# VH-VL binders against q92529r149to334: the designs that were tried, part 21

Target 1, 186 residues: q92529r149to334
Amino acid sequence: LGPGVTYVVKYLGCIEVLRSMRSLDFSTRTQITREAISRVCEAVPGAKGAFKKRKPPSKMLSSILGKSNLQFAGMSISLTISTASLNLRTPDSKQIIANHHMRSISFASGGDPDTTDYVAYVAKDPVNRRACHILECCDGLAQDVIGSIGQAFELRFKQYLQCPTKIPALHDRMQSLDEPWTEEEG
Below, E stands for the ipSAE of ESMFold2; O stands for the ipSAE of OpenDDE; V2 stands for 0.75 times the mean of E and O plus 0.25 times the DockQ between their complexes.

## First folded at step 23 (VH-VL)

Design Y4 (framework fv_flanvotumab; at its last look DockQ between E and O 0.56; V2 from the best seeds 0.00; counts 0 for: pae E 5.8 > 2)
Fold by OpenDDE, look of step 23:
Structure Y4 (fold): chain C 186 residues (1-186), chain A 129 residues (1-129), chain B 108 residues (1-108)
Amino acid sequence: as target 1 above (186 residues)
Amino acid sequence: QVQLVQSGSELKKPGASVKISCKASGYTFTSYAMNWVRQAPGQGLESMGWINTKRGNPTYAQGFTGRFVFSMDTSVSTAYLQISSLKAEDTAIYYCARDSYYIVENPAYGKTSSYFDYWGQGTLVTVSS
Amino acid sequence: EIVLTQSPATLSLSPGERATLSCRASQSVSSYLAWYQQKPGQAPRLLIYYASNRATGIPARFSGSGSGTDFTLTISSLEPEDFAVYYCQQRSNWPPITFGQGTKLEIK
């Protein structure tokens, strides 16, 4: 990825995730992101996919998904994906919406068949705690965005393997919101 | 019903070019990436890479750069594989396969994954002098 | 590159018997493994995804298990139509996507 790849996407906001993704099975993680997409799309005016009848959420999912933060919802943003972070900026690049260090990101997925233009990822930050962030990626961008995220994950992991001494407790420390994260150049 | 229908068998000479088509139906073509898989006679499956079916951005696996070109035409929901400067070793069945939903995880938690949920019937390309 | 090694190379069984096919990854792929069936002269067909989920239309006699590096495809009671080549598959976000070399299930 080098300095990273940049996409223009729409930010729809985020929804708090009250459980560690590591503590959940794959099926549950997938369901959480899909439910998050659905909930945020319903909450944001003009979001695509909001018009389809949705099944009632399970009690389990309702207990895991918390409050939505719709700040910057509907805004076109610049998304930069690198081995270091996912960086979300306003169109004028003057304001950072979020800079999620790669270590803080646990899970990412596309939408379901009805929400194919959406990408969701779970990250920790001081503002939103642990939250699922929803991106509208129109015109086929979702395929590239999710691919880039996955590539970044993989490359970062390879880097880690080459320098294991830098992040020895990554697995253990990811549970703490108070853990300071240092941005690494990637 | 989801269907992928590929073009017919090809017989080519070394140095020639071939273009294989994969027509999709039963779903929104541009919503799923399309993969290409090669299978040499009597051999296993080999991934060639994939294409973004909306934007036409190809990703090639190692060993499939240069002579191999992925393309698509959204107006007819068709993906294409072009092979130029054909060699005898290019003799194989080529499959298009729809990519499933992308799931990616931080390697600290898991791995990235997708699978091929629908396949074309395959196109035999024979390269012979 | 993640290498998938399938075993055995060939499995000879009779209808009604239980088949157990193994796929080992050179490194952990979590539960992100798929199984495919390929009959002679046909395209591969998805059987199992995410290690243990049956694809649509796949009979209940097919099951997948495992995580990390060791995976198993089980056919509880073989039907005549089950004799084919079986492949496991994993994907990294960036190439390569890799397949096992295949297990040929043949009739005894």
Scores: ipSAE 0.125, ipTM 0.719, lowest interface PAE 2.4, mean pLDDT 87
Fold by ESMFold2, look of step 23:
Structure Y4 (fold): chain C 186 residues (1-186), chain A 129 residues (1-129), chain B 108 residues (1-108)
Amino acid sequence: as target 1 above (186 residues)
Amino acid sequence: QVQLVQSGSELKKPGASVKISCKASGYTFTSYAMNWVRQAPGQGLESMGWINTKRGNPTYAQGFTGRFVFSMDTSVSTAYLQISSLKAEDTAIYYCARDSYYIVENPAYGKTSSYFDYWGQGTLVTVSS
Amino acid sequence: EIVLTQSPATLSLSPGERATLSCRASQSVSSYLAWYQQKPGQAPRLLIYYASNRATGIPARFSGSGSGTDFTLTISSLEPEDFAVYYCQQRSNWPPITFGQGTKLEIK
C-alpha cells in the first residue's frame, strides 16, 4: 500500500492557528513556527529544550496563535509520511493518533538553527480548525522528516496534475473545495 | 561569524582523483545541509546536490551520481567532495554553500524555497595532460 | 524543472546610475526567489531572499521585488563595487535547485 516513509519521533503537541496560512508571507510563517515550538516546549515537562530562550510574543503572533493542546505531549510515535497523509500511530502501530490528509496540510518547517531538533506542520481538520503540530525528531532526523514531507507534497501534486482533465478546471475545483477550510479568506 | 574555508586549488591529470574539503566554523555544522555548486570556466552556477550533515546521506543532482561523492566528518565540522576518474571537463571551480532550507509548502498553496546564505571561497580543479 | 531566464545578459552602466535586472521563472515560485552577486575571482554572495528581504550586511541600495514568475533586482545608485555578475536562484520544485544564467553588470 504505497508504503511511504516511517520515522519514530516525539509528539509535543499543537497550537491553534487563527489565520489562513495563504494570507501570510514567508517571514511570518517562519515566526509562527518558531513561536509555536517555543510555547509547546515550555508547556511540556521533560521536553528536550533545544529552544532555550523565550522571546516576547509580537503583536502579529498574538493575533495568529491560539490555545495549545498537549493531549499526547511527549509521546514517542510512529510517523508515516506518504502521498496520502501524515499518519501518527502509537509505538506498537495499533492505534492511529492522528491522520492528516495531504490536502489538509498547508506547510511544514524544520531544520533551521533555532529549532534543529523540531519539525512543525500546519494542518486543518474537518471541523475547519487549523493547528501547528510540533514534532521532536532525534539527532539528524529533522532534515530527513522535512525533506520527506516536501517530497510527499510534490509527488501528490504531480499525481493530481496527471488526471485526464484540464488542469485549470481541476485546480479551480480544488480551490473551491478548500475554501470552506480557510473561512478567513472568504 | 560563519565561515566556510575550502582546501586549495588542485592540478590533476585525467584519471586521477581529488578530494575537496570545506571546513565550517561559527555555527553548528549538523544544523544545516551543505550544498556543492560547480562553475566551469566562463559558465554560470550549477547545483551538484547536497549532503545532510546530521545523517551523512547525500542527494545528487542529475549528472552527478557516478564519479562524485559527498561525505563529511562531524568531528572537524568538514564536508568533502571527492571526484574520481577525473576528466578534462571536470575543470571548474567547486563551491560549498550552506543551505538555510527549513520550510516546505504544499504546492496547492505555494512553493518551497531555500537560499545559500554562506559560501566557501571555491576550489579550482584543473584537469590537463 | 523550473527554468530561470535573466535579462539583460549584459548591462553597461556608470556609477550613480540605477540598475534594473530581471529574472523570469517558467512556473510560479511564489516569492521564493533569491539573488546573488559574484565579483570576478570571488564566491557568490547572497543579496536578497524571499524575493524582497535583504540578507545580513547588504546595503539599502539593493532591493528586490516581484512574485509568481517575474522578479526584479534594483540597485538604486550604483557604487564602483557593484559591477559584478548577478544570479537568481530558486528551490521550489523539489529536489532540483536552479540558477538563472546570470546578468553581467559592467562599467560603461
Scores: ipSAE 0.030, ipTM 0.540, lowest interface PAE 5.8, mean pLDDT 78
ESMFold2 (binder alone), look of step 23: mean pLDDT 89; pTM 0.917

Design Y5 (framework fv_flanvotumab; at its last look DockQ between E and O 0.03; V2 from the best seeds 0.00; counts 0 for: pae O 12.6 > 2, placed apart)
Fold by OpenDDE, look of step 23:
Structure Y5 (fold): chain C 186 residues (1-186), chain A 129 residues (1-129), chain B 108 residues (1-108)
Amino acid sequence: as target 1 above (186 residues)
Amino acid sequence: QVQLVQSGSELKKPGASVKISCKASGYTFTSYAMNWVRQAPGQGLESMGWINTKRGNPTYAQGFTGRFVFSMDTSVSTAYLQISSLKAEDTAIYYCARDSYYIVENPAEGKTSSYFDYWGQGTLVTVSS
Amino acid sequence: EIVLTQSPATLSLSPGERATLSCRASQSVSSYLAWYQQKPGQAPRLLIYYASNRATGIPARFSGSGSGTDFTLTISSLEPEDFAVYYCQQYSNWPPITFGQGTKLEIK
C-alpha cells in the first residue's frame, strides 16, 4: 500500500452517529454530515464559518446524531490519506489522534455552500464508536481532501476486485459491519 | 534513514554539458517528488523546479527551461539534472531536495510540491574558460 | 510571483539572546511557509513547516509563528551552532516556489 497523501488541516472533533450509514440513502447521509459540521462548528470556539440562522434540526437528524467529542478540537493535524486508512496525527507526528481503516469509513462528504471549507467522514473506532469526524480545510483544500478520499476508496475497491478470494463488494458495502459496541462500563 | 547523495563537484568550460546525480535512499523513491534548487555564490536559494518521480514528468521554473533537464532512473532511485550549453552564470551549487508532499499511485493533479524536508549535500558546478 | 522579504538582512547577537527573524510575503500565503537554516558550506536544513510546525529533530528553542503575509522565526536562546543564514520559503502559489533573500544571524 502506498504511503498516501498528506494534508495539514484542522481537526474540530467528532459527533456520534447512532445509525448505520448503510441503512440510509445518499441524501440522508449528506444531510447528517452537514448537520454534524454545523453542530461541531457551533461548539468549537474559533471555528471558521459565519453560521447564518440555522433552521432547527429535523427530528430525524436529532435522533441520529449523538454526543460530540471535542477532544483535540481546534488542533492543526497531519491527515494522511491512503488506501489503508485515514491517519490523523499531530503536526510533529508524535501523537496519533485517530487511525481509521478505510473499511471502517462508511461515508465522506464536503460541507454545504456555507461550509465549503469543511470535510466530514463517518468512521468506526473503539474510542468514538461510530462517529462523524469534522475537518477544517482552508484555502480550497477541502476539495483536494475529499477528492483524495474518493480516490483512495476507488483504489481500495480495485484492489478488492483483484483479490480472487474476496467477493467484490460495492463501494458502499465496504462499510464495516455494524458491530455492537459494548459500552465499556467505566 | 532518508538520505540524498549527490555527485561530486564539476569543473566545466563554457558550452559544455554537465549531469548531476542525486541518489535517494531510506524511502520509496517514486512516492516523493524531487526538487532542484540553485544557489549562486554568495546568493540565496532559487527553485529550479521538480520532477514527479511517479509519473516522470518534470516541471521547470521560469528561467530554467531549455538547457535544464530533469530526469530519473527509478531502478537506482536516482534523480538527474542535466545542464547543457553551460555559461559562466551557471556557476553555482545545485541541490536536490525531496518534496514533503508524498503521493499515492493516482495523485491529485497539480499539487506535487510543498516544502523540502531532506536535502542533498549539494554539487558545485564551476564554469570557467 | 510571490515575493518574500526577510528582515533584518543581518542580525548580530550573542549566545543566550533571543533572536527574532521576520518574513513578509507580497500576498497571502496562508500557512504555507517554511523556514530553513543554512550553515556555511552546508545544505539547507528544514526548521519549520506550515508556519509553526517544527521539523523532526529541531530543538524546542526554534519556533515559528504567523499567517497570511507576516511570519516570524524565533530562537528563544541562541546557541553557538545557531549562527547561520535563515531562509523562508512559500509554497502557496507554485510555480514558482519562492524563497526569501535570507537573514544572516552572526555572532556579536
Scores: ipSAE 0.000, ipTM 0.572, lowest interface PAE 12.6, mean pLDDT 87
Fold by ESMFold2, look of step 23:
Structure Y5 (fold): chain C 186 residues (1-186), chain A 129 residues (1-129), chain B 108 residues (1-108)
Amino acid sequence: as target 1 above (186 residues)
Amino acid sequence: QVQLVQSGSELKKPGASVKISCKASGYTFTSYAMNWVRQAPGQGLESMGWINTKRGNPTYAQGFTGRFVFSMDTSVSTAYLQISSLKAEDTAIYYCARDSYYIVENPAEGKTSSYFDYWGQGTLVTVSS
Amino acid sequence: EIVLTQSPATLSLSPGERATLSCRASQSVSSYLAWYQQKPGQAPRLLIYYASNRATGIPARFSGSGSGTDFTLTISSLEPEDFAVYYCQQYSNWPPITFGQGTKLEIK
C-alpha cells in the first residue's frame, strides 16, 4: 500500500452497533454487516423498492443494531486506505468526512450475495461511537476495496510486530484517545 | 456447493495461442476474485495473478505481464486465461482458484482471509513440436 | 518478496506414524499462512488457514501451528490417503502471494 490507495465510492451512512464485536461469533459479525447494509439502503431515498426482496431479520440482529445516521447519505467520496486509517474525504479532498484509524476498526465485510456492490466496516469514532459504516462500491470495486482493507490490516499488524517497543500498547492509546468507547464494555 | 470446472487439456505447437475456461457454480461469481495458478511438470505452485470478476480488471504477478490475459464472461460465470505466442516452457497445468477475502477482520480479532478455498481441476497445456 | 522454504523435501513414513512438515518464511508473515494437500492427479485442497484453523471437512488429525517465520503441519496418525504433496502459502504480503516448493509425503 505505501502511502495508501484511493477509491471513489459512495457513502450511504452508518448504523450504531449496540454490542462489542468481541462478544459476537464470526457468523453473527458477518450478518450484522449484511443487516446494516439492508437497513441503510432501505432508509436512503430511492434505494428501497418492491424488487429488493430480503429475508426478515432475526431478533438477535435487530437487537444488536441501533439508530442509523444518514447525514452524508449518498455522497460520493474519496476513500483512502492506508496502514494508518480509512480516510473519507470530499472528491476534491478539501474536507475530511471521516477518518477511522486502523486500531478503531473491528472488521470489514462485503454485502449480501445479491447486493455485492457494498462494503461495510465497524469502527469507533467520537461522533457515531461504535457504528457500521456502509460504502457503495459500484461496478465491482467492492472486491478491490475489501481486499485493500484486508491488506492494510495485515501490514499494520506486521509493523507492530517489527517495532512494538516504540509504540504504546493499542489498549493504552485507545483509552487515551477514545475514552467514550470503554463504557460499552461493561 | 462451490465448483470450478475447467476446460480440457490442450496440445499446442510453439507460437500458437490457447484459451482456458473456468466455469463457476454454487456461489455468486462476481462476489469473489478469481486467481490463476501455474504448475509446471514436476514443479510446485506459482501464482500468476487474479481478475476482479465484476469489473473484469486483471492484476498480473511479476513475469506474467505480456503474453497472459485474464478475462471473463459474467453471463455464464466463467473466467478465462489466454496465453499467446506459446513457448515450450508454458507446458504446465493451469488452475483457477477462488480468493477467500470476502470477509476480512482486524488481526487483533485473530482471523483474516486471503487464501484459496476452492480450486478448479486444472487444465494441462502441452506445447511441443 | 517473501520466500517460503519447506522441509524436508521428501518425508517417508508408514501409516499410523506422525508426520511433521516445516515451512519457514524469509520474513514474518504473522499467522497468514495456509496449507494445501495435492494428491497425484488432483488439484490442491485447502487444509489449514490462518496457520492453525482447519478448513471445512478436514479431519482432526491435521493440525497447524506456528507464527512469524516458522510453521508446522502435523498429521497425528497417517492414513493411506494422506500420502501426497503438501504446500504452504503466505498471504501476508498480499501482492504477490507466494507458495513453498512442497514436501512430498510418501509411503516408506
Scores: ipSAE 0.015, ipTM 0.504, lowest interface PAE 6.6, mean pLDDT 78
ESMFold2 (binder alone), look of step 23: mean pLDDT 90; pTM 0.921

Design Y6 (framework fv_flanvotumab; at its last look DockQ between E and O 0.27; V2 from the best seeds 0.00; counts 0 for: pae E 10.1 > 2, unsure alone 73.3 < 75)
Fold by OpenDDE, look of step 23:
Structure Y6 (fold): chain C 186 residues (1-186), chain A 129 residues (1-129), chain B 108 residues (1-108)
Amino acid sequence: as target 1 above (186 residues)
Amino acid sequence: QVQLVQSGSELKKPGASVKISCKASGYTFTSYAMNWVRQAPGQGLESMGWINTKRGNPTYAQGFTGRFVFSMDTSVSTAYLQISSLKAEDTAIYYCARDYYYIVENPAEGKTSSYFDYWGQGTLVTVSS
Amino acid sequence: EIVLTQSPATLSLSPGERATLSCRASQSVSSYLAWYQQKPGQAPRLLIYYASNRATGIPARFSGSGSGTDFTLTISSLEPEDFAVYYCQQRSNWPPITFGQGTKLEIK
């Protein structure tokens, strides 16, 4: 990835995730991201996919997903994906919406068949705590975005193998819930 | 309904080239990567790699570099596999398969996943002198 | 490269019997494992994704289980149409995607 790959996508906001993704099974993690996409799309005017009738969410999912933060919702943003972080910036690149360290990201996924243009990822930051962030990636861009995230994760893993002392593995522990996260200036 | 329709069987001589087509329908072609899978006679499935259908960027598996070229034409929602300098060992059924979506988790371990939810019917390529 | 080893190579059973197929990974793949069915002269069909999720249209008699390195495909009661070759597949790392060598389920 080098200095990183930049995409122009639409940010739809985020929704709080009240439980660690690592404490959940894979199926549940997937359901959470899909539900998050659905909820945020319903909440954001003009979002694609809001028109499909939704099944009522399970009580379990409702207990895991908290409040939405729709700040910057609907905004076209620059998303830079690197081995260090996901960096979200306003179009003029003057304001950072979020800079999520890769270590703070616990889960990322594409949308379901009805939400193929969406990418969701769960990250920790000081503003949103643990939240699922929703990106609208139109015209097939979703495959590029999620692919780049995957590639970045793979590269980090390789780096870790080469130098295990430099990459904190603590975020995989439940104790990481109390770790303060700081945004890096990208 | 999602469908992948591949071109017909091919009989070629060693050293020749072949181009297999995979026409997609029933979904947005550029939203899903297209995988290619080889199956030699009586053998198992072997991943050849995939093409990003948005950008046309191919990723080749080990052993499938050089003579193998993935391409696409978005105007007709078609992916192509070209094999040049054909060898007898290239005799196989070639499948295109849609890659559904990726899931990534655990940055420390770099885990990612996808699966092939729809397949073409396959194209037999026979290389014989 | 992650190697998937399927066992047994051939499984001979009768309709109505329970089939248990194994897929072992050389390294942990978490839950990132899929199962495919291939009948003679046909393309593979997705059965299970993410270790335990049935694909659309797949009968309930098919189930997947496991995590890490050991995975199982179970067919609770075999139907005549279930006699085929089954493959496991993983993509836990950036390329390559790998398949198991397959298990042939044949009629006894």
Scores: ipSAE 0.240, ipTM 0.745, lowest interface PAE 2.8, mean pLDDT 87
Fold by ESMFold2, look of step 23:
Order: C-alpha cells, then structure tokens, then sequence
Structure Y6 (fold): chain C 186 residues (1-186), chain A 129 residues (1-129), chain B 108 residues (1-108)
C-alpha cells in the first residue's frame, strides 16, 4: 500500500462505544458493529436498510452503545486509507470529517454476511471519544475497502515489528472504557 | 460478480514444467492477495502460499520453495503458478483462491483474519511417465 | 505449525438428521477458524468464518461454534445437497495457513 488508496463511499455516521473493544469477545464486537449499522441506518434517510428484521439487541449490547452523531450522515465522502490513517473528507476535499490515525483504531470489519455493503470501524478521537463509524460501500465495494484497511493494518504492524520502540502499541491507548482520551498520535 | 478462471488440465512427464493461470474478474485485482492451494487426488487441501497482487512479492509455505513460483500480470488481472522439474507426487488439482481480508482483532497485536471467499475451478496436473 | 485434526474421518447420516463435525487445533487459534464445503468435482466453498459467522448465501441450518482449540460445525437438519467433504482452516498468525484433513459426510 503506497501513499494511500482513495474511495468514494457514503458516510452514515457514528455511534459512541462505551466499552473498550479489548474487553469484549469477538461475538460481542460483531454484534456491536451490526447494531451500530442498524441504528445509524434507521436514522439516516435514503440509506440502504440493514437488519430490517433484526431481533432486539441484548441488554448488555444496548448498554455498550451510546449516542449517535449524525452530523455528516448520508454524505458521499472521500475515504483515504494509508498506513498512517483513515482520512474522511467532504466531496470537495475542503473539509476533514475525521482523521483517525491507525494507532487510534481498535477494530474494523466489513463485508459481513448480514451487512454486505457496510464497513464499520471503531476509533478514538477528541470529538466522539470511542465511536463506531459506519460507511456504506455499495456493489461489492465494501470488500475492497475492508481489504485495503486490512492491508494498511498489516503493513503498519510489520513496521512495528521492524522498529518496535518507535511505534506505540494501539492497545496501550485502549486499555479500558474509562480511560480518558489524551492524545492523537500523528 | 467475482470470478476466478483457471487454465485447463495438463498432462506432463516427469522433469517437465507447467504454468497455471488464474484470471480474476469482478473486483479490483490488486486489493486482495491470491493464494494457491494443492489437493492431491482423494486427499485434503494444502496451502502453498500466496502472492501480494499489488507488489508482486510471493510468500511460500514450508515445502513449496525452489520448484514452485508464483507470479502475476496486473494488466490482465492474472496470477500464475509455475512448477518446474515435475515429479509424480505433483499430480494434483491446483486451486487459486482470493484471500478475503476481514479484520476482526486489534491490529497492534499483529493479528489479521482472512479466509478464502472465492476459488478458481481448479487445474488438474497429471504427471506420469 | 498449527495442526488441525478433524473428527470423525467419515460420518454416515440420513437426510433430516443432525450432523456434528469436530476440528481440534494443536494450539490456540483464538477464533480464527473457517469451515469449507467441497462437493465432488467442485472447488471448496466458504461456509463459516471466524468460527461462528455464516458466509454470504449459506443456509441457517449451518452453524459454527468454539474458540481456542476446539471447534464444531453443526448442520441442524441434513438436506441431500449437504453430503460432501468438510474442511476447517486456520490463520491465527502470519503465516502459516493450515487445513484439517477433512470429514466426509456421506448418506447412510
């Protein structure tokens, strides 16, 4: 992955995650992304439906998700994926919606059977704290997007193995849900 | 629609070479690694390794270095497996498979999850004297 | 190297019965385990990924469970098209990738 790969996708919004992803098993993490997609899709006009027939979430799962932020919901955005960050910009590239350094991203998934056109990732930033960000990527594009994210994660990890003392581990910033956001690493 | 189409079956003598093609369509070829999987007749599946389709660098599983060469041509979205100095035990079906990246765990710990979501139809290579 | 051992080697059942297939890893693979179905003369097909998630288009009668070293594929009520060979596969570390030796599910 060179200087980055750019996609045009639809940003559906984000929803606060009140627990550290490290404290959760895989089944719970996937349920968080599925529920986050469902809640955000229900709130955004014209979004492709997901979980139209979903069962009510568990009480524990409902307690893990907080308030939605729909400030840029439904907007087509420019997503740039690199080993440094996931960068989200408005269509004219004049406004940065979010810039999530790879060290601040704790989880990403996409192309799940229940949510084929969606990519979700959990990141920390000063505005949303820990939140699950939802992207709609139609016509099989979700697999391309998550594949690029996976390659960026893999390359970043290989850089860490080569220079471990110069690349802070992401888990040190995501130890618990009550850990305050203190810094975005550049 | 994602599709992987492999070249046709081959009948070879020991000591010959073969080059199997795997043409991809319906997705961005350079976004996913291409795996090669061997299956001897009546036997299970054996991972041979993969090629990074963006950079072109191969990674070989243990036991598949020297005589097995992965390559690609991005201009025609095609991956290749070349086997030199064929032996009778190389008789097998050779599959290409797309390496489906689906990240589930914390990337700082070096874990990635990926699975083979689309497979070629397989190429039978028969080596007999 | 992580060795995946599947059991039984052959499972003979009738349509409508419940099938339970086992995959045991020589060391923990967390939940990085997939299941594939291979019908005679065909390429494998992904059934289950990350131990328990059904792949796109896979019927609800297929389910996966387990973590660590012990994994199970369950088919709740066998249909005629389910008689095939089933493989488990792991990728918990970079590399290697390994497959189990397979379980043949055949009609009794």
Amino acid sequence: as target 1 above (186 residues)
Amino acid sequence: QVQLVQSGSELKKPGASVKISCKASGYTFTSYAMNWVRQAPGQGLESMGWINTKRGNPTYAQGFTGRFVFSMDTSVSTAYLQISSLKAEDTAIYYCARDYYYIVENPAEGKTSSYFDYWGQGTLVTVSS
Amino acid sequence: EIVLTQSPATLSLSPGERATLSCRASQSVSSYLAWYQQKPGQAPRLLIYYASNRATGIPARFSGSGSGTDFTLTISSLEPEDFAVYYCQQRSNWPPITFGQGTKLEIK
Scores: ipSAE 0.005, ipTM 0.494, lowest interface PAE 10.1, mean pLDDT 78
ESMFold2 (binder alone), look of step 23: mean pLDDT 88; pTM 0.916

## First folded at step 24 (VH-VL)

Design AA1 (framework fv_tafolecimab; at its last look DockQ between E and O 0.46; V2 from the best seeds 0.00; counts 0 for: pae E 5.7 > 2)
Fold by OpenDDE, look of step 24:
Structure AA1 (fold): chain C 186 residues (1-186), chain A 130 residues (1-130), chain B 106 residues (1-106)
Amino acid sequence: as target 1 above (186 residues)
Amino acid sequence: QLQLQESGPGLVKPSETLSLTCTVSGGSISSRSYYWSWIRQPPGKGLEWIGYIYYSGSTNYNPSLKSRVTISVDTSKNQFSLKLSSVTAADTAVYYCARDSYYIVENPVYGTRSSYFDYWGQGTLVTVSS
Amino acid sequence: EIVLTQSPATLSLSPGERATLSCRASQSVSSYLAWYQQKPGQAPRLLIYYASNRATGIPARFSGSGSGTDFTLTISSLEPEDFAVYYCQQYSNWPTFGGGTKVEIK
């Protein structure tokens, strides 16, 4: 990805995820992101959400999804995807909405068949804690965004594997995602 | 319309390397939206995914074939290729190239990428025989 | 590896009849299941993705349902061109395919 790839998308906000994605199975993780998209789309005025009355969320999903943060909701943003981070900025690039280190991102998905223009990803940050962030990606851009995120994941992982440091066991690698990013004072 | 076409020798000797090329037309292989896969089907049997490549050269292989498989991409020719080393009779199959569509990616710590195949080549039979 | 089991192995029906094909996963794949049709000497053709979405150009008589571990492909009224082998495929993990169901003419 080099310096990264940039997309213009709409930020819809985020919803807190109260449980570690690592502790959940794949089915549950995908359900969480879908539900998050649904909830945020419903909460944000003008969001092209699937108006179709979805079945009430399972009690389980309701216990996992917390409060929404709709700060910056509906704003067009510049999304930069790199091996280092997902960077969300205002169109004029003057304000950082969020900078999610790639290590803090555990999961990314498109929407369900009814919400194909949406991308959701789960990240940890000091402001939102663990949250699912929702992006509206119009005109088929969602697939490109997901593709780019996936590529960034893969590249980062490859870099990690090439590092002479002992590759921690899978469980240790997962735990490292929960550790607060100490800014290495370079 | 997107078209994929496999090409290569239809006969390979045991212990040799099977080499195939997929030529993509009607679309660019240098798309951020898609991966490009090889899939094979032994005669009268089911389908087996071999591996994929991204336009950047990033690859992932079926664990059962990983040690023998190499997939490469040539964006200038709009092609990607498969090499399968140390072939045996068990590698006799129709080989397909396909385009992957996907909507879910996970941190590699979880080891998951989700995709289905929306475009296929016609397939090419490769027979491993002495 | 997620194993997909398709049943029945062979389904013998007449044109105009309803076909119901089953695909069971060894573990939950959520809705990340696709169906393919393969005719003799041809490549597989995508029919359904995300368990229930018809691919472009697929006739309405084809429908998919299910989630988690149990999935069904239904052909409401079989046409002569529908006699083929059908495969399910999961993409929750690395792609794996079912063993296929052959729909043959009675």
Scores: ipSAE 0.331, ipTM 0.772, lowest interface PAE 1.6, mean pLDDT 88
Fold by ESMFold2, look of step 24:
Structure AA1 (fold): chain C 186 residues (1-186), chain A 130 residues (1-130), chain B 106 residues (1-106)
Amino acid sequence: as target 1 above (186 residues)
Amino acid sequence: QLQLQESGPGLVKPSETLSLTCTVSGGSISSRSYYWSWIRQPPGKGLEWIGYIYYSGSTNYNPSLKSRVTISVDTSKNQFSLKLSSVTAADTAVYYCARDSYYIVENPVYGTRSSYFDYWGQGTLVTVSS
Amino acid sequence: EIVLTQSPATLSLSPGERATLSCRASQSVSSYLAWYQQKPGQAPRLLIYYASNRATGIPARFSGSGSGTDFTLTISSLEPEDFAVYYCQQYSNWPTFGGGTKVEIK
């Protein structure tokens, strides 16, 4: 992955995640993104359906997911994926909708048979706190997007293993640590 | 058509290092979409996942083998390799390489991740004996 | 570690009969469950992924069902080529495989 790769995708919204993803097992983290996609798809008019039928959420899932934020729902956006961040901009690149540093992103899923056109990722930022963000990526693009996010995770981790205490890395950690109970502290 | 082929010595002495190479043809190992795994099967027994590698060099290993396993990749040769150190007779097995399909990616701090294996090599028997 | 228990260990049937193979997980794996067929001297072949989706080229007589901890592979009408060992594999965490069910000619 070089300076980054840019995709044009549709932003559907986000839903607050009330617990640290690190405190949850892998299967639970996956279920959170599927439930988040389901809830946001039902709330956004004209969104493509991800599931034929929706099971009632478990008690555990209902305790983990909070309120949705549909402020930019349904808007086409430019998503730039790099080792530094996931950057979401308006189509004209006049406004940054969100900029999620890779250190603040814990998890992404998408492109599987049940969510073929969707990518979901969990990130922390000052506006939405910890939230699961939902992207609609048509025509097989979801596979490319999830692959690029995975590549960014792997390359960032390789950089961390080589230089875990460099000044830019410390500065990035301090910028993402607005509260004592961030995922990076746990 | 994508094909995977294992190669390496079929006989390894106890306490030495087992070394195998998987050559990928009909596709690129440098794909952003796939991980590459080693899996073994002792004669007459079940299957055990050893570990995976991404083409960037990032790895993850079965916890029971982690201290003895190194997986590496050579993208210029379209190959990935397994080294298993300090082998004993218990390491005698058919060794398979496989393509690991994924739908979920994590920040690596959260542990191992994998999916199902849609392409397998033919396997190579490695016997550990003196 | 997620342990997968397959039953029965051996299933003795005749061609044309229906085979039902069980796989039970020690904890929920949601639908992250695959099935493989392995004939003697060959590598495993992917049959089913995500609990119920047939892999490309797999005949319609193979079907998978279940979620959570209890999964089933069904072969609706056994053909001579179906006599083999079948493994389940979970991928909700690092991969683990079941012990296998051998389907043999009665």
Scores: ipSAE 0.029, ipTM 0.577, lowest interface PAE 5.7, mean pLDDT 80
ESMFold2 (binder alone), look of step 24: mean pLDDT 90; pTM 0.928

